# VH-VL binders against Cytochrome c-554 (cycF), part 12

Target 1, 133 residues: Cytochrome c-554 (cycF), of Cereibacter sphaeroides (q3j2p2)
Amino acid sequence: QDARQIERMIEGRHGLMTLMAHELGKLGGMAKEETPYDAEVAGKAASNLSALASVISPELFPKGSAVGEAEDSEALPAIWEKPDDFAQKISGMEEAAAKMQAAAGTDLASLQGAMRDLGAACGSCHETYRQKD
Below, E stands for the ipSAE of ESMFold2; O stands for the ipSAE of OpenDDE; V2 stands for 0.75 times the mean of E and O plus 0.25 times the DockQ between their complexes.

## First folded at step 3 (VH-VL; framework fv_bermekimab)

Design u2 (from b11c with heavy chain T33A W52S)
Fold by ESMFold2-Fast, scan of step 3:
Structure u2 (fold): chain C 133 residues (1-133), chain A 124 residues (1-124), chain B 107 residues (1-107)
Amino acid sequence: as target 1 above (133 residues)
Amino acid sequence: QVQLVESGGGVVQPGRSLRLSCTASGFTFSSYAVHWVRQAPGKGLEWVAAISYDGSKKYYAESVKGRFTISRDNSKNILFLQMDSLRLEDTAVYYCARGDYIWGSYRSYYFDYWGQGTLVTFSS
Amino acid sequence: DIQMTQSPSSVSASVGDRVTITCRASQGISSYLAWYQQKPGKAPKLLIYAASSLESGVPSRFSGSGSGSDFTLTISSLQPEDFATYYCQQYYSFPLTFGGGTKVEHK
């Protein structure tokens, strides 16, 4: 029962990350000027990203779902060793996502500024709490 | 907490050299481009130099090109500015400042964190 | 190089006043403009980026507007802690350049 629930949660986490990466890819492409800036597309991508980020919580990381404890997991044990810091990283990401939602539909320069903040927040969390490739 | 601390300023004579350092803490230094910005006493801000997150790209203001060299040591979280052939017009407080984030690679070269500055001046 | 011209060089104001500072670029820079506040003896502090985006922790009485070559920083109701020098900075192209600064002084 426990193993089945952990497996389901890891699959859910991977699915969430894939959808977030899809939205970040659109915003990043425009921010890097690899694709033309489109205010409507940027605004929708930012709204989707904020919604996806809002479901991230400690609940998605039950004990026994760390790398080495469950198949396909990339979550480092530090998540459970430093729960207050992990929660702070999630809050920082939510703040950056809210900034992106406010800025992405305004113009390219605003998107680029907000993407810098969002990228930093996401990278900070992953650097501390995700297994390196 | 993000901190940038400059050191190495002092009193110099024209034509001599000086090396400034900026020690970073509270963030992943290796993920950011960092800059040197100076301010002459009673005057405005002047951008001096920049270095990419990995040290592979360096940029200089025309006034210092060929005389100043920017470098970084990501293993120690330190930014350097080697200042050769110093001139009276180089008199200023030198600030290090945090620039673009590696994941961004955008045109976002504004400065969200600054050090407290280190003074470079000349004896008279 | 892109020249950044700020006006006025100084403005005398009282607490509660609306203060407007302008910055003009010698060529179009889209919205690639930041505003900084600097108090005597201290490092500059970022207020606004992308011409109009308020940096986290900066009071809402600060606002930026403009695009292309003409930009404005507005302080809607000046507070005692706002007496400082303000600088604009373009980041459209290298070399990065700052305006000459605008000192907001007590009347």
Scores: ipSAE 0.022, ipTM 0.701, lowest interface PAE 6.5, mean pLDDT 86

Design u5 (from b11c with heavy chain S31K T33A W52S)
Fold by ESMFold2-Fast, scan of step 3:
Structure u5 (fold): chain C 133 residues (1-133), chain A 124 residues (1-124), chain B 107 residues (1-107)
Amino acid sequence: as target 1 above (133 residues)
Amino acid sequence: QVQLVESGGGVVQPGRSLRLSCTASGFTFSKYAVHWVRQAPGKGLEWVAAISYDGSKKYYAESVKGRFTISRDNSKNILFLQMDSLRLEDTAVYYCARGDYIWGSYRSYYFDYWGQGTLVTFSS
Amino acid sequence: DIQMTQSPSSVSASVGDRVTITCRASQGISSYLAWYQQKPGKAPKLLIYAASSLESGVPSRFSGSGSGSDFTLTISSLQPEDFATYYCQQYYSFPLTFGGGTKVEHK
């Protein structure tokens, strides 16, 4: 029962990250000026990202779902060793995504500023808690 | 239980200033963004201003930018709206409303709890 | 600013009727739409958030649907306490904006 729950949770985490990456790709493309800025597209992408990120919580990381404990997991044991710090990283990412949602539909400069903050928050969490490829 | 109580409304003359307060109880005030929403007599709802949980970010409707200032005191669980250069079109019941929870989601700028409102009106 | 247009502005209905209220955004707002009920002399009360999520304690006869630009609030079987004014609100971007309201009146 537990093994099935962990397996489905890891699959769910991977799916969530894939969808978030899709939305981030649109915002990043505009921020880098690789694609023309479009306020409506940027706003929708930021809203989708915000909604997806709102699902991220320590609950998605049950005991036994770390790298080496379950197949296909990239989550480092540090998540369970430093739960308060991990929770703070998630909170920082939520704050950065909220700033992105407020800024993305306003103008290109606002999007670019929020993208820097979002990138920093995501990077901080990954450097500590995700297995490098 | 969650409660928001507005005060400071009253009769004012055009061009004058007024400060509204909203006292919160029954929840951890410092963890929530809070908003001011107004409603002119017999009319619909109009969002006025918002302040983040820690007071670092503030947002205003275009009609009040430069005239109104939102602030909060987390140690006393009080939200403020400083209203300068008041105009007849500012006549309304002003509600404070609870918004986004810092730990709950990226955006929840809908309002699950509202105060009873405080009336701001003008002398002839 | 995102304009929110509600229709109808008023509707006459009887207890037991199915009532539908429509809200249209001037641009795409994904599912960042809430619905409120307001009775005379009272503050608004949240009914629905995220376009279709029923707020805790709200009767199941209320439901929300839609995404993007077109949204609907449905009351499946109108009760005496449901005669009120209903407002939609987008929270996709600042400034936050409300619809003009729909008054549900006794027929």
Scores: ipSAE 0.000, ipTM 0.508, lowest interface PAE 17.3, mean pLDDT 82

Design u9 (from b11c with heavy chain T33G V34M A50V)
Fold by ESMFold2-Fast, scan of step 3:
Structure u9 (fold): chain C 133 residues (1-133), chain A 124 residues (1-124), chain B 107 residues (1-107)
Amino acid sequence: as target 1 above (133 residues)
Amino acid sequence: QVQLVESGGGVVQPGRSLRLSCTASGFTFSSYGMHWVRQAPGKGLEWVAVIWYDGSKKYYAESVKGRFTISRDNSKNILFLQMDSLRLEDTAVYYCARGDYIWGSYRSYYFDYWGQGTLVTFSS
Amino acid sequence: DIQMTQSPSSVSASVGDRVTITCRASQGISSYLAWYQQKPGKAPKLLIYAASSLESGVPSRFSGSGSGSDFTLTISSLQPEDFATYYCQQYYSFPLTFGGGTKVEHK
């Protein structure tokens, strides 16, 4: 039913973000030189991230799943108020993830550049559409 | 749209002080290191200073060390360059430039966005 | 400080020409090199980072190559809008340093 459907979707969104964070953690660790750069590990993490990013769409954000409307949601009402802009932010994330996939296996400098682009895309989307801590 | 807009340049007398500002918009300012780069008339680019995303670290070119102070106000998205004890050799267009994202290392300090620049020059 | 030596200081070229600009670091900088284009009265624009990675929105006629100490920027078929001054920049270590610039001008 509706309430359980919304709850399960929010859980699904959190799960997706957790998996993306796991892949980003590997790439970020290497980009910050906290862990040694490994081209194969970076390439695989970037491929996984690109696949996960491809699942993000407006359908993951049904009406009634905003912050204040459902428990544990961080999604701001602006998602439903500015659907075209939200879709554009998603496309930007997909583009940045694809760029990371192309760059991550090349060398550390390329990974660091792509990580900057990816971080900017993530930040832009979250600044507008996610509840601030 | 990412924008960097410099202000505060002008004509000064040697030994005086001037404060430059750079207002950022269109991105999460607090997630990026910011730089000042200058260019003397008819000459090339010279890096001046950097400030980390959180203001915790700053580095300066030797030519300005002890005279210039870089700072930022993340709540207002503004980068500053306080220039004290100005010399004729400081004559230049001053650009603010966006540097590394918080996840990058020192080795990602290239500049994807630049302001239009503000001219600092000296009266005759 | 890492010195960046750029060559030539100027080059005269015609539309359609292949233009190559070189940049040499005084020590090894791996692939931590960027290239910028600056038109008269304008701020520099990023063309290439990590020695060979093309910045988004930059035409594919621009390419970068090299690693270690010797780097090249190539414009495969010069267009009217490409007459400008080009700068390399190392970001391997502080202080960050730029090459002296190469002016690409009309024959």
Scores: ipSAE 0.015, ipTM 0.655, lowest interface PAE 6.4, mean pLDDT 85

Design w14 (from b11c with light chain S53H)
Fold by ESMFold2-Fast, scan of step 3:
Structure w14 (fold): chain C 133 residues (1-133), chain A 124 residues (1-124), chain B 107 residues (1-107)
Amino acid sequence: as target 1 above (133 residues)
Amino acid sequence: QVQLVESGGGVVQPGRSLRLSCTASGFTFSSYTVHWVRQAPGKGLEWVAAIWYDGSKKYYAESVKGRFTISRDNSKNILFLQMDSLRLEDTAVYYCARGDYIWGSYRSYYFDYWGQGTLVTFSS
Amino acid sequence: DIQMTQSPSSVSASVGDRVTITCRASQGISSYLAWYQQKPGKAPKLLIYAASHLESGVPSRFSGSGSGSDFTLTISSLQPEDFATYYCQQYYSFPLTFGGGTKVEHK
């Protein structure tokens, strides 16, 4: 794979994660009761998050794009060493995002329940496959 | 896969002590509030105690307060219940259950995973 | 403490029946209510969280409704594997409390 294509893919991954973090931040703030619950805002953020999560696939992680192999990458080699487990983590995140989309617009308790699973899924994937700061 | 396994139950005499353990695997134990829930034979469910993810906050049912002590060891993924001054009314199957994520920040104190339970009973 | 009153204590039903179980809180709990299924000799299984949302893997014949103090669990078409005891649980505040249970048994 061309080095230029790998660089652009890493930029794309960073952009995707930034947008997901933005949506997750809104949901998390409301779930922690740090900001007032707003059903329409929560529903929109959950819908956006679900759409963004659907873009995550092994295609975003070409060989040669790991930390130490390409600049600016935080992806651990374990992604390519444990492809089945990585695929399961992605599926778990998609399931949690879908649960959030179904629940976030109902009320605060619904958002909080779905946020528990979503937060755990995101944390689990990061712990295994992302380089820590 | 997520798993919770209780141990330490048995036949005990009134006034004695028992220590229950619950070993967790398949998830980041240190990120969850975990609970003990009991069920007397042929009766309903009764919440007993909870401990926050870092061990800093504990809750007890009034019926066990002062007699039971909940604790956890995050380095070994183990939850404990030290039961002192046991009474006949403490006869029950004791379940370990997974609760809220990140120290109650999401206010989701329902239980998505339970252990198989360990029986505490008395002889007279 | 928030008291949870569950009714009926038992119901006799046949496969294909619609079964409804009610749960009443002694004070308003918004939608901080969960439903569990327990089969003999086994641990409870989460069915519904936040009053109305199905846990992953739970069949769509199960549904929950209500908010405030009155809640209902419905099984739209009872299957053989649904004969069990059902419990509601409030998680609005500590101490956490359960309903007394409803046993769904063969007619």
Scores: ipSAE 0.657, ipTM 0.867, lowest interface PAE 1.4, mean pLDDT 88

Design w19 (from b11c with light chain A34N; at its last look DockQ between E and O 0.72; V2 from the best seeds 0.00; counts 0 for: pae E 2.7 > 2)
Fold by ESMFold2-Fast, scan of step 3:
Structure w19 (fold): chain C 133 residues (1-133), chain A 124 residues (1-124), chain B 107 residues (1-107)
Amino acid sequence: as target 1 above (133 residues)
Amino acid sequence: QVQLVESGGGVVQPGRSLRLSCTASGFTFSSYTVHWVRQAPGKGLEWVAAIWYDGSKKYYAESVKGRFTISRDNSKNILFLQMDSLRLEDTAVYYCARGDYIWGSYRSYYFDYWGQGTLVTFSS
Amino acid sequence: DIQMTQSPSSVSASVGDRVTITCRASQGISSYLNWYQQKPGKAPKLLIYAASSLESGVPSRFSGSGSGSDFTLTISSLQPEDFATYYCQQYYSFPLTFGGGTKVEHK
């Protein structure tokens, strides 16, 4: 448990979330019909999102990296208090991302359907395990 | 782990009222549009009513307009269906079902989770 | 209201058979159509959403196709657990409407 290792991990988590948000933004814009649907763009964004989600694991959350324990962290202590539930949230996000990857390139209705599950999985994880601003 | 459990069904007399409840668990209830769907014995599915995630919009099948009222209590994770002026043709198993995440945002009105249903029938 | 017509109303089949069920909308609904399976005494289960997207956990022998007004649910190799009633449902506009159902029964 090195302070520098914790700092690097928190930076890594923030970077991962930023990239996921970028891909999710493209998919969400199309699903809300704020941006024209493009099957190739949607398919690529979904593939990127699925790959990024696959990197998320409990090991990105070492003990000592919670809000209040380390600078810039927004991770709630509940992550370490309910590790099985946190692992299930991660699995749910991976499943939702895989569903999006299968659906996004088909048509708008398919993307919209998969976006519901993806948005819900992302929101559920943040609601339980991320500090609210 | 997502669960919807209906209750409140039973035997009623024509013209009476009955209130159904659906208790949700395992998901953020306040973020979903939820629906009532019924099925008369030996018959097909009929959509009855829907309520937006925050309770602000409600939709009804023409056959129940003016008689049924859908409502929700997001603090208790409960969906309600107040059924007034009950008729013999309202005999059915009533299911609650989970619909869209944040109504209208993603245009996705499929039912991925259903309760087991509660039977509403009439005394002879 | 959008009317959904399913055909056939019933079909007799054997394990291993390819079964197709058709659903027709009274007007164009793009791809806003779902398919559900219901076993006796049980609540319906989502199989396909948005006409062709397989719901998570549903076996790959189930597939959906079509757009506009004509849709098909296909079971490529019928299994014992597939004897059930199947319903299509449009969500293009309110009120939401279901087809009359197709019962898949043993020969």
Scores: ipSAE 0.680, ipTM 0.871, lowest interface PAE 1.1, mean pLDDT 89
Fold by OpenDDE, look of step 4:
Structure w19 (fold): chain C 133 residues (1-133), chain A 124 residues (1-124), chain B 107 residues (1-107)
Amino acid sequence: as target 1 above (133 residues)
Amino acid sequence: QVQLVESGGGVVQPGRSLRLSCTASGFTFSSYTVHWVRQAPGKGLEWVAAIWYDGSKKYYAESVKGRFTISRDNSKNILFLQMDSLRLEDTAVYYCARGDYIWGSYRSYYFDYWGQGTLVTFSS
Amino acid sequence: DIQMTQSPSSVSASVGDRVTITCRASQGISSYLNWYQQKPGKAPKLLIYAASSLESGVPSRFSGSGSGSDFTLTISSLQPEDFATYYCQQYYSFPLTFGGGTKVEHK
């Protein structure tokens, strides 16, 4: 892959994470009771999050796009050293997002419950595969 | 893999003190609330104490308030339970359990991983 | 404190049976309710959280329902490995409290 293709994938995955964070922010606000719970808003946010999570794939992480190899990358080399584990983390994220989609529109307690797994899924991947600030 | 291993249990005399430890591995210990739960022989589960991920908050069952102290060392991945003024009714297997992730502020108190437990009994 | 009352305390069943366990809270706890399975000599295992959410890795034959003060754990078709004691647990407020447990044993 050429440098331009790698740059596009980096930009793509960054944009994806930004959009996920946006939807997560809505859910998180309600979970923390900073904003009133709204089942419709929660359901929509969870649906969007699940759809976005499904876009995460190893294709967004081409070889040569690691920290130190490409500009604006936060991806650690471990991604390519442990492809099976990385894929498993992606699957975990998708599963957690699906659970949130099933729970968010039910009630606040259910949303909060699903937030546990969602946060854990995000953390599980980022702790291992994203460069720390 | 996530693992919790309790230690420090044994036979003790009433009124004495005992300190239990729980060593965690396979996860970021400092990001989780952790708990002690005990079970008397042939009886049900009883929540004992909880400590926040950063140790900032502690919660106790009424039955152990003033006698037990929960603490943690995040640098060593260890949870402690200092048990003072022990009573016969404290006889139990003591489990450490992983609670909610740092998202615990959402009132999500699950116990998704448990240790094997350590037994505390009393001499006759 | 919130008291959790489970019923029945024990139930005899056969493989393939539908098993239903109930848990009642002394006050409303929304959906802040978990279910655990414990086998002899082993630590409890989380089955259901938030009243109806299935924990990862738990078979789909397990399900939880209810909100407010009345909750139900259902095993749609009992398997040999399901003979155990089950506990509900509220996390609406501290102190956290468990139900008395329900032992599912062989008929």
Scores: ipSAE 0.148, ipTM 0.755, lowest interface PAE 2.4, mean pLDDT 92
Fold by ESMFold2, look of step 4:
Structure w19 (fold): chain C 133 residues (1-133), chain A 124 residues (1-124), chain B 107 residues (1-107)
Amino acid sequence: as target 1 above (133 residues)
Amino acid sequence: QVQLVESGGGVVQPGRSLRLSCTASGFTFSSYTVHWVRQAPGKGLEWVAAIWYDGSKKYYAESVKGRFTISRDNSKNILFLQMDSLRLEDTAVYYCARGDYIWGSYRSYYFDYWGQGTLVTFSS
Amino acid sequence: DIQMTQSPSSVSASVGDRVTITCRASQGISSYLNWYQQKPGKAPKLLIYAASSLESGVPSRFSGSGSGSDFTLTISSLQPEDFATYYCQQYYSFPLTFGGGTKVEHK
């Protein structure tokens, strides 16, 4: 049961990150002007991203689910060694996603402006808490 | 906690040089475009120069082009402004300011964090 | 270069007043316009980016509007901490340029 719970949480957080990357990709494509700006698509992507960010919680990172402890994990032990900093990074991602949700459907300039905090929040968390290769 | 701290301001003679430094902490400095912005005493803000996160692109205001050089050392988290051939109109408080995150092509050139400024003035 | 013209250069106002500051670009700049607040002896503080997007932590009494060449910063109900100088700044193209500033001061 414990092993099944750990496997379920690892699978869940991987799926969550994949979906977040998908929504971020739509916003990023518009920000780079690689795809045409579309307020409806941007607004929906930002709303989805905000909802996905709100689901990130310590429950997805149970003890025993670090890289080297469980199959398919990329989560570094620092998550459990520095739980206050990890929580702050999660809060930063939620805040950046909310900023994007407020801005993305307004116009391209607003979307581009909100992308900087979102990119920084994603990067800063992964830099400390995800296994590099 | 994001911090930018300028240093190297002072009193100079016209035609001489100064080098300003800006030390950064609390963020991944090498992922941000950074800028110098100045403000003459009692006057408004004037953008001076920008340098991309990796140093690959540099932009200057016309008033300083050919005299000032912006540079950065990402290993030490330091932004520089080399100011040559200084003129009286260069008298100002010089701020360093954080600009775009790694994606400068996104046209998001707003300054969310600023240093306290360093004053450059003249003595004849 | 894109010239930014702010009006008025100063405003005398009381706490509770609605304050409106305008900024005009010498050419169309879409929505690539920021607003900053600066108090004496301090660095500027970003209020609004992309003409209308509030920066995190900025009170909702601040709002921005406009597109193209004409932009407005509005303070819906002036508070004591809002007495300051306000600057617009375009980022449509380099060189980045600021407006001349609008000082909001006590009546």
Scores: ipSAE 0.473, ipTM 0.830, lowest interface PAE 2.7, mean pLDDT 89
ESMFold2 (binder alone), look of step 4: mean pLDDT 91; pTM 0.925

